VH-VL binders against q8ixk2r445to577. Designs and how they scored, part 280

Target 1, 133 residues: q8ixk2r445to577
Amino acid sequence: FFGMLQNKGLTDYCFDYNPPDENQIVGHQVILYLCHGMGQNQFFEYTSQKEIRYNTHQPEGCIAVEAGMDTLIMHLCEETAPENQKFILQEDGSLFHEQSKKCVQAARKESSDSFVPLLRDCTNSDHQKWFFK
Short names: E, the ipSAE of ESMFold2; O, the ipSAE of OpenDDE; V2, 0.75 times the mean of E and O plus 0.25 times the DockQ between their complexes.

## First folded at step 12 (VH-VL)

Design t7 (framework fv_retifanlimab; at its last fold request DockQ between E and O 0.89; V2 from the best seeds 0.89)
Fold by ESMFold2, fold request of step 16:
Structure t7 (fold): chain C 133 residues (1-133), chain A 121 residues (1-121), chain B 111 residues (1-111)
Amino acid sequence: as target 1 above (133 residues)
Amino acid sequence: QVQLVQSGAEVKKPGASVKVSCKASGYTFTSYWMNWVRQAPGQGLEWIGEIHPSDSETWLDQKFKDRVTITVDKSTSTAYMELSSLRSEDTAVYYCTREGKYYLSYAMDYWGQGTLVTVSS
Amino acid sequence: EIVLTQSPATLSLSPGERATLSCRASQSVSWYDLSYMNWFQQKPGQPPKLLIHDASNRATGVPSRFSGSGSGTDFTLTISSLEPEDFAVYFCQQSYSTPYTFGGGTKVEIK
């Protein structure tokens, strides 16, 4: 799949990656932002290795969750996908992180109107359902 | 303004198929989820599924997955729901309904007039 | 699948009286401060009409005598002073998790 990765529960919110340094894309957090499809920030590839790749720019980034963490952080892609970079997009729309056994959920940053994807215990909420657009 | 106009009533025999249309006007058809909901006589409401006309992204109640096909024709702003292998329990009024966009949510804010499908021997 | 249980099944009242309709969900339908419970009014031979979205927000053109409240699993629709046009069936509906589901309805009828 290639396109915008949209949340089912939040009105028109998509995965977005906006690193402060376009030449150093590693180590920053993925966010949720209103879907717009402009520029390079909202386009991701879901690969046969179950990676979510940010590959409209070089070097290619792969979304990961470090052991014991809940945040989705950009890492460099590897030839063989590490376990912390594998996400299973299931038929019910859930986005399952195999290593942690948790699901990606739309979450609110503190008491703000800013949103991020985070790992949480899997539920049936539409906030844990995703689709490519 | 916003209007959803459905095709007319149908009478079908068990085992047949029915295809109901829903023509939308008064808004940008491709920007809003379109839902199908049915109501058996004297009974409550049952959600069948939804489709986003921009990309045909579809979500169905598993109960209907193997018998229902929901489609759109963007050029005519028309949604379709086809139900196959009809049984008498499928006798109902079938509604199309648009989900409006609200703060961090959607809600079914406009409904078609309904299409009665009667399945009888 | 989230089951919505409405009570009472029938509410027999006179114009001017207050109506209180309940809806209980089999699991929470709230996400942070938002509750994904909607209310619809339906009269015979007509499609449902959206009254309340997200637990407490009146839809466009809905009179102020209609109000919704609740969070988590327990929700209430209140009609502060019944008008003749308010005698109808009322459904709650959750939009928290597909498949979306409706309650069985509460019929508000004239006494």
Scores: ipSAE 0.856, ipTM 0.933, lowest interface PAE 0.6, mean pLDDT 94
Fold by OpenDDE, fold request of step 18:
Structure t7 (fold): chain C 133 residues (1-133), chain A 121 residues (1-121), chain B 111 residues (1-111)
Amino acid sequence: as target 1 above (133 residues)
Amino acid sequence: QVQLVQSGAEVKKPGASVKVSCKASGYTFTSYWMNWVRQAPGQGLEWIGEIHPSDSETWLDQKFKDRVTITVDKSTSTAYMELSSLRSEDTAVYYCTREGKYYLSYAMDYWGQGTLVTVSS
Amino acid sequence: EIVLTQSPATLSLSPGERATLSCRASQSVSWYDLSYMNWFQQKPGQPPKLLIHDASNRATGVPSRFSGSGSGTDFTLTISSLEPEDFAVYFCQQSYSTPYTFGGGTKVEIK
């Protein structure tokens, strides 16, 4: 699967990553932004290694969850996907992070009108359901 | 103005299939989710599924997973709901309904006139 | 799936009276300050008509006498003063989780 990764519950919001430096793409948080299909910041790929790749750049980035965190941070992809970069896009649309055993949920940033994907306990909320578009 | 015009009433035998159409007009067809909801006589409403016409992304109630196919024809701005292996319990008025967009949510703001599907031996 | 229970099943009132309809969800349908509960009005031989979306927002063209409130699991549709045309069946519907589900409906009938 590839393309925009859109949330089911949040109206027309997609995974979005726009690093400040195109040559240094790691270390920043993946956010949610209105799906626009322009540029490369909303193009992701779900791989056979269960990675969510930001592959419009070289070297390629992979979404990871750092220890003790609930945010999605861009790391470099590795030849063998590390455990903290493995996600399962399940049949029901839920995006499950294997290591934390939590689901990716569209969330509102504190005291902000911005939105981010965060790890939360898995529920049947459409805010935890995602699809590629 | 937004309009959803559905195909006419159907009478089917058990085991047959029915395909109901819903022609949309008055808005950008490929920008809004189209839902299918049915209502058995004297009963409540039951969501069947939805489709996004832009790419045919589809979500179905598990209950209908094996019997329902929702499709669209973008060229005619028409959505279709096909229900196979019909049973008497499938007798209902079937509605197509558009999900309008609000700030962070959707709501079924426009409905077709409904299509009565009668399944009887 | 989320089960919606509406009460009462039937509400018999006279024109001019206040109608209070309840809808209870088997689980919360709220996401932060947004509640994914909608209300529909349906008259015989007609499709449902959207009245309230997101718990408390009147849909376009809906008279001010209709109002929605609630969050979490408990929601209310209020008709401040019933007009003759308001006698119908009212359904609540959650859009928090697929499959979307509807309540069993409340019939508001003339006393």
Scores: ipSAE 0.934, ipTM 0.962, lowest interface PAE 0.4, mean pLDDT 96
ESMFold2, look of step 12: ipSAE 0.849; ipTM 0.932
ESMFold2 (binder alone), look of step 12: mean pLDDT 94; pTM 0.954
OpenDDE, look of step 12: ipSAE 0.908; ipTM 0.953
ESMFold2, look of step 13: ipSAE 0.833; ipTM 0.924
ESMFold2 (binder alone), look of step 13: mean pLDDT 94; pTM 0.953
OpenDDE, look of step 13: ipSAE 0.346; ipTM 0.797
OpenDDE, second read of step 15: ipSAE 0.875; ipTM 0.944
ESMFold2, fold request of step 16: ipSAE 0.837, 0.852; ipTM 0.928, 0.931
ESMFold2 (binder alone), fold request of step 16: mean pLDDT 94, 94, 94; pTM 0.955, 0.954, 0.954
OpenDDE, fold request of step 16: ipSAE 0.931, 0.932, 0.923; ipTM 0.961, 0.961, 0.958
ESMFold2, fold request of step 18: ipSAE 0.835, 0.844, 0.847; ipTM 0.928, 0.930, 0.928
ESMFold2 (binder alone), fold request of step 18: mean pLDDT 94, 94, 94; pTM 0.955, 0.953, 0.953
OpenDDE, fold request of step 18: ipSAE 0.924, 0.932; ipTM 0.958, 0.961

Design t8 (framework fv_retifanlimab; at its last look DockQ between E and O 0.92; V2 from the best seeds 0.84)
Fold by OpenDDE, look of step 12:
Structure t8 (fold): chain C 133 residues (1-133), chain A 121 residues (1-121), chain B 111 residues (1-111)
Amino acid sequence: as target 1 above (133 residues)
Amino acid sequence: QVQLVQSGAEVKKPGASVKVSCKASGYTFTSYWMNWVRQAPGQGLEWIGEIHPSDSETWLDQKFKDRVTITVDKSTSTAYMELSSLRSEDTAVYYCTREGKYYLSYAMDYWGQGTLVTVSS
Amino acid sequence: EIVLTQSPATLSLSPGERATLSCRASQSVSFYDLSYMNWFQQKPGQPPKLLIHDASNRATGVPSRFSGSGSGTDFTLTISSLEPEDFAVYFCQQNYDTPYTFGGGTKVEIK
């Protein structure tokens, strides 16, 4: 699966990554932004290693969850996907993070009108359902 | 103006299949989710599923996952709902309905006139 | 699935009176300050008509006498002064979680 990763609960919001330096793509938080399909900042790939890869030139970035955090941060992809980069996109649309045992949920950023994907306890909320567009 | 025009009433026997059509006009067909909802006589409303016409992304109530197929024909701006293995309890008026966009949510803002499907032996 | 319970099942009133309809969800249907609850009006032989979306926003063309309120699990549809054409069945519906679900309806009938 590849393309825009869109949330079902939030109308027309997709995964979005826009690092300040295109030559250093790691270390920043993945956010949600209106789906526009322009450029590479909304293009993601779900791989057979259960990674969510950010489509860019080498080296490739993979979404990871750092210890003790509930945010999605871009790391470098590894030859063998590390545990903190493994997600299961389930048939029901839920995006399950294997290591934390939590689901990715669209959430409102505190004191902001912006939105971000966060790890939360798994529910049946449409805000925890995702699909590629 | 937005219009959803559905196919005519159907009478089927148990075990048969029915395919209801919903022709949309007055808006960009490929930009809005199309839902199917049914209502048994004198009963409430039951959501069946939805489809996005741009790429046929589909979400179904698990209750219907094995018997319902929702499709679209973009060239004619028509949505279809096919229900197989019909039972008497499937007797209902079936509605197609468009979901309008409202900030962060959707709402079923336009409805077809409904299609009565009667299942009887 | 989220179960929506409407009360009362039947509401008998006269034109000009205030109608208050309740809808209770088995779990919260709110996302921060946004509630994914809608209200529909249905008359015999007709499809449902959207009245309120997002708990408190009137749909296009809906008279001001209709208003919605609530958050979390408890929602209310209010008709400030009933008109003859307002006697119908009213359904609440949540779009917070699939499958989308409807309440059982409240019939507003003339006394």
Scores: ipSAE 0.892, ipTM 0.948, lowest interface PAE 0.6, mean pLDDT 96
Fold by ESMFold2, look of step 12:
Order: C-alpha cells, then structure tokens, then sequence
Structure t8 (fold): chain C 133 residues (1-133), chain A 121 residues (1-121), chain B 111 residues (1-111)
C-alpha cells in the first residue's frame, strides 16, 4: 500500500510528518492533519515487513513506538524491521502495534484542537480505523 | 441543488441479482461518501455499506459482505449497489444517501427517493 | 455492532404538546466532546430527512422547536411544541463505529 493514511472517524484527517529540519527526520512525532496530498508530508508506504515507511526521503524513515510510550516517532528503517516498528493493518481497519498490543487512535493533543495518532487500548471506534487513499 | 435520483422498482426471483443505480447531481460527486441503506416493508432502517467515489474505498456491513458489491462510475456521477443470491427477506426499499461533511464528523444529509426491490417466487 | 434502543415505540400527542424521544446506545458513541448520534424524521412514502447531527446540531432548514441533547449512551430528541407536520416516525442513528446502525424508531402520532 502507498499513499495517504486516512482516519475513518475524523473528517478528512491523515497521517502527516513535518520535521522542522528536512535533514534531521529522525526523532520527531507523526501528527494528523487535513488530507491534502500536497508536497511529501502525507505519503507513506506499508511494507511486507509491516512497517509504515516515510520513503520519500533517503535514508528512509519508519514509524516506531518506543517501549513504554504511546507516541508515534520517526526512526530509521532497518534491514530487518524491529518489533517496535511493526504494525498490522487489519481487515476491520484497525492499525495494531504488535509489540505493545495496542491500536493506533486519533487523539486530541492536550490543550489544543490538533490531533495526533497515539497508541490506545483497542476498540471498535472509527477513530481507530485507517485506510490508504 | 443536491439531488440523488435512483433507478426504478424491480421484481426479481429468488437466486437472482439486482443492481440499483443512484445518479448524483448538484455537488462534487468525488468528495463525499455514498451510502446504501434499506428498509423492509413496515420495518426500520439497515445500513448496507458505503463507498468513497474518489478512490472506491468501500466499507460493508459483514452480513452483506459475500452478496453485495458497491461501485461508482465517476464519469456519470453514478453509484451502484448490486445484491446477489436474492431471497424473500431482501424485499425492501433501497436508498442511496450521501454523507455531508461536518465538524470532525459526517452525517447522511441527502437521500435518494428509494428503489423498491421485490423478491417473489 | 452498536444497538440503538428507542423509547417509547409510539407517542400519542396533540398539536402544541411537547414530545420527548429517547435513544439508548449499547455502548458509548462519544469521543471527547463529540457525540456521533444523528436524528432523522420519516413520513410515509418518503426517505428519511436529517434533523439533528452530532447529537445537538440542527440540520439546515430544521425549525428551532427541534432540539437534541445527550452524550455517551443516552440521547434525547425534543420537539418543544408539536406542529401538524411533525407527526411522523423518528429514528436515531450512530456513525461512531461501522456498521452504522439505526434505532427501531418512535412513531409520533396524533391523539
């Protein structure tokens, strides 16, 4: 799968990665933003290793969740995908993080109207459903 | 002026298929989810599924998964719902309805006139 | 799937009276301050018409006598003073989780 990773529940919201320095793409948080498809910020690849890659950049970034955390952070991809970079996009649209056994949910950023993807206990909510566009 | 105009009533035998059309006008067809909902005589409403015309992304109620195909034709701004292996329980009025975009949500704001499908031996 | 239970099944009232319609969801349909519950009116031989979206927001052209309230699992549609054209069937509908579901309806009929 390659394209914009869209949330089912929130009107026209997609994964977005906008690092402050294009030459330092590691270590910043993935956000949600209105789907627009302009530039390179909203294009991701879902690989056979169950990675979500930001592959419009070299070296390639892969979304990870550090142990004990709930935020989705950009790491460098590795030849063999580490466990913290593995997500299963299931038939029901849920995006399951194998290591933590949690699901990716649209979540309101504290004290703001902006949204980010976070790990939460899995539910059936459309806010935990995702599809590539 | 948003309009959803559906194809005419149909009478079918058990085991046949039916394909209902829904022609949209008065808005950008590719920007809004299109849903299919049915209502058996004297009964409530049942959601069948939806499709986004821009990319054909489709979501179905699992009880219809093996028998329903929802498609669009962007060149004619027309949505289709095909139900196969018909049985008498499928006798209903079938509606298309688009989901309007609201603050952080959707809602079914425009409905077609409905298409009666009668399944009889 | 989320089951919506409407009560009462039938509400017999006269013009000018207040109607209070209940919808209970089998699980919460709220997300932060948002509630994914909608209300529709349906008259015989017609498609449903959207009245209220997101629990409390009136759709375009809907008179102010219609109001919605509630959160979580319990929702209410209120018609403050019934007009002759308000005698119809009313459905609640959730779009929190697919499959989207409708309540069984409340028929508001003239006494």
Amino acid sequence: as target 1 above (133 residues)
Amino acid sequence: QVQLVQSGAEVKKPGASVKVSCKASGYTFTSYWMNWVRQAPGQGLEWIGEIHPSDSETWLDQKFKDRVTITVDKSTSTAYMELSSLRSEDTAVYYCTREGKYYLSYAMDYWGQGTLVTVSS
Amino acid sequence: EIVLTQSPATLSLSPGERATLSCRASQSVSFYDLSYMNWFQQKPGQPPKLLIHDASNRATGVPSRFSGSGSGTDFTLTISSLEPEDFAVYFCQQNYDTPYTFGGGTKVEIK
Scores: ipSAE 0.736, ipTM 0.911, lowest interface PAE 1.3, mean pLDDT 93
ESMFold2 (binder alone), look of step 12: mean pLDDT 94; pTM 0.959

Design t9 (framework fv_retifanlimab; at its last look DockQ between E and O 0.77; V2 from the best seeds 0.80)
Fold by OpenDDE, look of step 12:
Structure t9 (fold): chain C 133 residues (1-133), chain A 121 residues (1-121), chain B 111 residues (1-111)
Amino acid sequence: as target 1 above (133 residues)
Amino acid sequence: QVQLVQSGAEVKKPGASVKVSCKASGYTFTSYWMNWVRQAPGQGLEWIGEIHPSDSETWLDQKFKDRVTITVDKSTSTAYMELSSLRSEDTAVYYCTREGKYYLSYAMDYWGQGTLVTVSS
Amino acid sequence: EIVLTQSPATLSLSPGERATLSCRASQSVSFYDLSYMNWFQQKPGQPPKLLIHDASNRATGVPSRFSGSGSGTDFTLTISSLEPEDFAVYFCQQNYNTPYTFGGGTKVEIK
């Protein structure tokens, strides 16, 4: 699966990554932004290693969850996907993070009008459902 | 103006299938979710499922997952709902409805005139 | 699924009177400051007509006498002064989670 990763509950919002330096893509937080399909900042790929890869030139970035955090941060992809980069996109649309045992949920960023994907306890919420567009 | 025009009434026997059509006009067909909702006589409204015509992304109520197929024909701006293995309790008026975009959500802002499907032996 | 309970089932009133309709959800249908609750009006032989979206916003062409309020699990549709054409069945509907669900309806009938 590849393309825009869109949220079911938060209408027309997609995964978005726009690093300040295109030559150093890691270390920043993945956010949600209106789906526009322009450029590469909304293009992601779900791989057979259960990674969510950010489509860019080498080296490739993979979404990871750092210890003790509930945010999605871009790391470098590894030859063998590390545990903190493994996600299961389930048939019902839920995006499950294996290591934390939590689901990715569209959420409002604290003290902001912006939105971000955050790890939360898994529910049947449409805000935890995602599909590629 | 937005219009949704549905196919005519159907009379079916139990076990048969029915396919209802919904022709859309007055807006960009591939830009809005199309939903199907039914209403049994004298009863409330029941959501069946939805489809996005651009890529046929579909979401169904699990109650209907094994019997309902929702499709679109982009060339004719027509949505279809096929219900198989019909039962008497499937007797209802079936509506197609478009979801308009409102802030962070959608709302069913335009509806077809409805299609009565009667299932009787 | 989210169950919506409307009350009362029937509301008998006269033209000019205020109508207050309730819709209670089995769980919250709010996302921060946004509530995924809609109200529809349905007359015999017609499809439902959208009145209110996102709990409190009138749809296009809806008279100002219609208003919606509420958040979380409790929502209200108010008709400030009933007109003859307002006697109909009113449904609440949540689009917070699939499957989308409707309330059982409140029939506003003439006394």
Scores: ipSAE 0.871, ipTM 0.942, lowest interface PAE 0.6, mean pLDDT 95
Fold by ESMFold2, look of step 12:
Structure t9 (fold): chain C 133 residues (1-133), chain A 121 residues (1-121), chain B 111 residues (1-111)
Amino acid sequence: as target 1 above (133 residues)
Amino acid sequence: QVQLVQSGAEVKKPGASVKVSCKASGYTFTSYWMNWVRQAPGQGLEWIGEIHPSDSETWLDQKFKDRVTITVDKSTSTAYMELSSLRSEDTAVYYCTREGKYYLSYAMDYWGQGTLVTVSS
Amino acid sequence: EIVLTQSPATLSLSPGERATLSCRASQSVSFYDLSYMNWFQQKPGQPPKLLIHDASNRATGVPSRFSGSGSGTDFTLTISSLEPEDFAVYFCQQNYNTPYTFGGGTKVEIK
């Protein structure tokens, strides 16, 4: 699948990646932002290796969750996908992180009006359901 | 003004199929989820599924998954719901309803007039 | 799937009286400060009409005598002073998760 990765529950929110330095795409957090499809910030590829790949930029980035963390951050893609970069987009729309056995949920960023994707215990909420657009 | 106009009543035999249409006007058809909801006579409301017309992304209640097909025609701003292998318990009024966009949520803010489908043998 | 239980099944009241309608969900339909509970009015031979979205927000054109409240699993629709046109069936509906579900309804009828 290639396109915008949209949350089912929140009105028009999509995965968004806007690194401050285009030459250093690693290490920044993936956010949620209103879906617009303009530019390159909201386009991702879901691969046969179960990666969520930011491949509109070179070098290509892959979304990862570091051990013990719940935050989705950008790493460099590897030839064989590391365990912390594997996500299963299930038939019910849940986005399951294999290593942690948790699901990606839209979450309010602390005391702000902003939302980010975070790992949470899996539920049936539409806030844990995702689809490519 | 937003308007949803549905096709007319249908009478069908068990085992047949029915296809109900819903023509939208007064808003950007491709920007809003379109839902299908039915109501058997004297009964409550039952959600069937929804489709996003921009890309045909579809979500269905599992009860209907094998029998229902929801589609859109973007060029005519028309949504369709087809229910196959009809049974007597499928006798109901079938509504299309769009989900409007609100703060961090959606809500079914406009409804079609309903299409009565009667299944009798 | 989330089951919505409305009570009472029937309210028999006179114009000018206060109506209080209850909806209980089998699990929470709240997400942070948001509640994914909506209320609809339905008159015979008509489609449902949206009254309240997100538990407490009146839809466009809905009179101020209608108000919604609640969070988590317990929700209430209140009609502060019934008008003749308010005698109808009222449904709650959750869109917290698919499949979306409706309550069985509360019929508000003239005494």
Scores: ipSAE 0.745, ipTM 0.917, lowest interface PAE 1.5, mean pLDDT 93
ESMFold2 (binder alone), look of step 12: mean pLDDT 94; pTM 0.957

Design u1 (framework fv_zigakibart; at its last look DockQ between E and O 0.86; V2 from the best seeds 0.00; counts 0 for: pae O 3.0 > 2)
Fold by ESMFold2, look of step 12:
Structure u1 (fold): chain C 133 residues (1-133), chain A 119 residues (1-119), chain B 107 residues (1-107)
Amino acid sequence: as target 1 above (133 residues)
Amino acid sequence: QVQLVQSGAEVKKPGASVKVSCKASGYTFTGYAMHWVRQAPGQGLEWMGYINPYSGKTKYNEKFKGKATMTSDTSASTAYMELSSLRSDDTAVYYCAREKYTDYYFDYWGQGTTVTVSS
Amino acid sequence: DIVMTQSPSTLSASVGDRVTITCRASQDIKNYLAWYQQKPGKAPKLLISEASTLQSGVPSRFSGSGSGTEFTLTISSLQPDDFATYFCQQYYHYPYTFGQGTKLEIK
């Protein structure tokens, strides 16, 4: 799959990666933002290794969750996907992080009306349902 | 060079409608939400809502639902705000303002359009 | 709705003075606070975002501080160009709201 990764419950919002330095893509948090289709900041690839790749730059970035954390952070992709970079996009639309056994949820950033994807206990909430477009 | 140029001043009678335009240049119009803010005489600034020009989706301040309708024309890089059933207390300067990408505050503003509802 | 209250409403000062404008939010808004300058007949101009981040092209005599519910805009040495009305604005929750404004006048 390749395209904008959208949330079912939080309509009009997409995964977005906007690093402060376009030449340093590692270590910043993935956010949710109004879908816009401009540039490549909202385009991701879901691979056969269960990675979510941000491949607008070389070397490519892969979304990861560091041990003990709930935030989605950009790492460099590796030839063999590390366990912290593996996500299963289930048939019901849930996005499951294998290592942590949690699901990606659209969540408020600091309780505000801005949003980020965070790991949470898996539920049937539409805020945990995702699709590519 | 980012620029927002709004349509000219309007004088209307109560019960009429008005449609204010905001033409954007110097950036990718569909990449940024466009907000509308009013400033009535003797009052400060009030946020009215926004439109996402990419999707056409809108969000309104509840105070202005049914009064304001926000649209856009992507081929003309222009956002519009229509006010219906005008009353004297709709007299204000109306601004368009561009949302800063991913940050939500307003980095560029139009020059404002004065709408006067008289009699 | 989050109410933003500015003080003072009007401030008289002279060129060279240090002035402080305060903005209070009715609830914790973290650092989701912007400051705008507005001159008569003109649109607001963004000065500061995230409570303290100075925008490009804004003179360094402007600074912002605060978090939570109390915020301050400071002009360290007033210049003639600084006489204007200043607004704070929260972007923490919709509807976004502005302070009522502080008019900075020549003494």
Scores: ipSAE 0.773, ipTM 0.916, lowest interface PAE 0.9, mean pLDDT 93
Fold by OpenDDE, look of step 12:
Structure u1 (fold): chain C 133 residues (1-133), chain A 119 residues (1-119), chain B 107 residues (1-107)
Amino acid sequence: as target 1 above (133 residues)
Amino acid sequence: QVQLVQSGAEVKKPGASVKVSCKASGYTFTGYAMHWVRQAPGQGLEWMGYINPYSGKTKYNEKFKGKATMTSDTSASTAYMELSSLRSDDTAVYYCAREKYTDYYFDYWGQGTTVTVSS
Amino acid sequence: DIVMTQSPSTLSASVGDRVTITCRASQDIKNYLAWYQQKPGKAPKLLISEASTLQSGVPSRFSGSGSGTEFTLTISSLQPDDFATYFCQQYYHYPYTFGQGTKLEIK
């Protein structure tokens, strides 16, 4: 699967990654932004290694969860996907992080009108449902 | 370069409708949200709402729900805002403004469209 | 709605003066604050975002500071081109709201 990773509950919002430095693509937080279909900062790929890859740059970035955190951060992809970069995109749309045993949920940032994907206890909420478009 | 060019000034009677256009150029139209902001004579700025040209999704300031309708034409790279049931207090300059990429403030503005409502 | 209150509403100053405009938010808006410059008959121009980030092409004599509920725009040495109306804007909550404006006039 590849393309825009869009949230079902938070309608019209997609995974978005826009590092401040185009030449340094790792270490920053993945956010949610209005889906725009430009394919630059909203193009992701779900791989057979259960990675969510940001492959608009070389080397490729993979979404990771750092220890003790509930945010999604961009790391470099590895030949063998590390445990903190493994996600299960289920048929029901839930995005499950294997290591933390939590689900990715569209959530409000400090600004009530800004959104980010966060790890939360798994529920049946549409805010935890994702699909590629 | 990025440009937002709005339609010309309008003079309307109370109860009438007006549709203001905002033609975008110099960037991918569907890649950015288009906001609308009004400014009454000698007054401050009021955020009216926005449209996502890619999806057509809109969000309105509650104050302008039922008053303003925002649309877009991707083929023409143009955003539209229609004001209905015009009243004298709708007299204002109306601006379209682009939301800066992944930001929530406005980096480019149209030149404004003056709408005058008078009996 | 979050109310943004600017002070003063009008300010008279001379070229070369140091000028400070204040914007107060009715509630904590963190650093989600932008400053705009507007000249008569023209659209607002973005000067500063995130309370203190100077936009490209904006002279370094402009600076912004503050967080929470108190914010300031400072012009270190006024130039003739700086006489205009200035607006603050919060983008912490919908609906986005602006200050009433500060008209900077030549003394």
Scores: ipSAE 0.025, ipTM 0.704, lowest interface PAE 3.0, mean pLDDT 92
ESMFold2 (binder alone), look of step 12: mean pLDDT 93; pTM 0.942

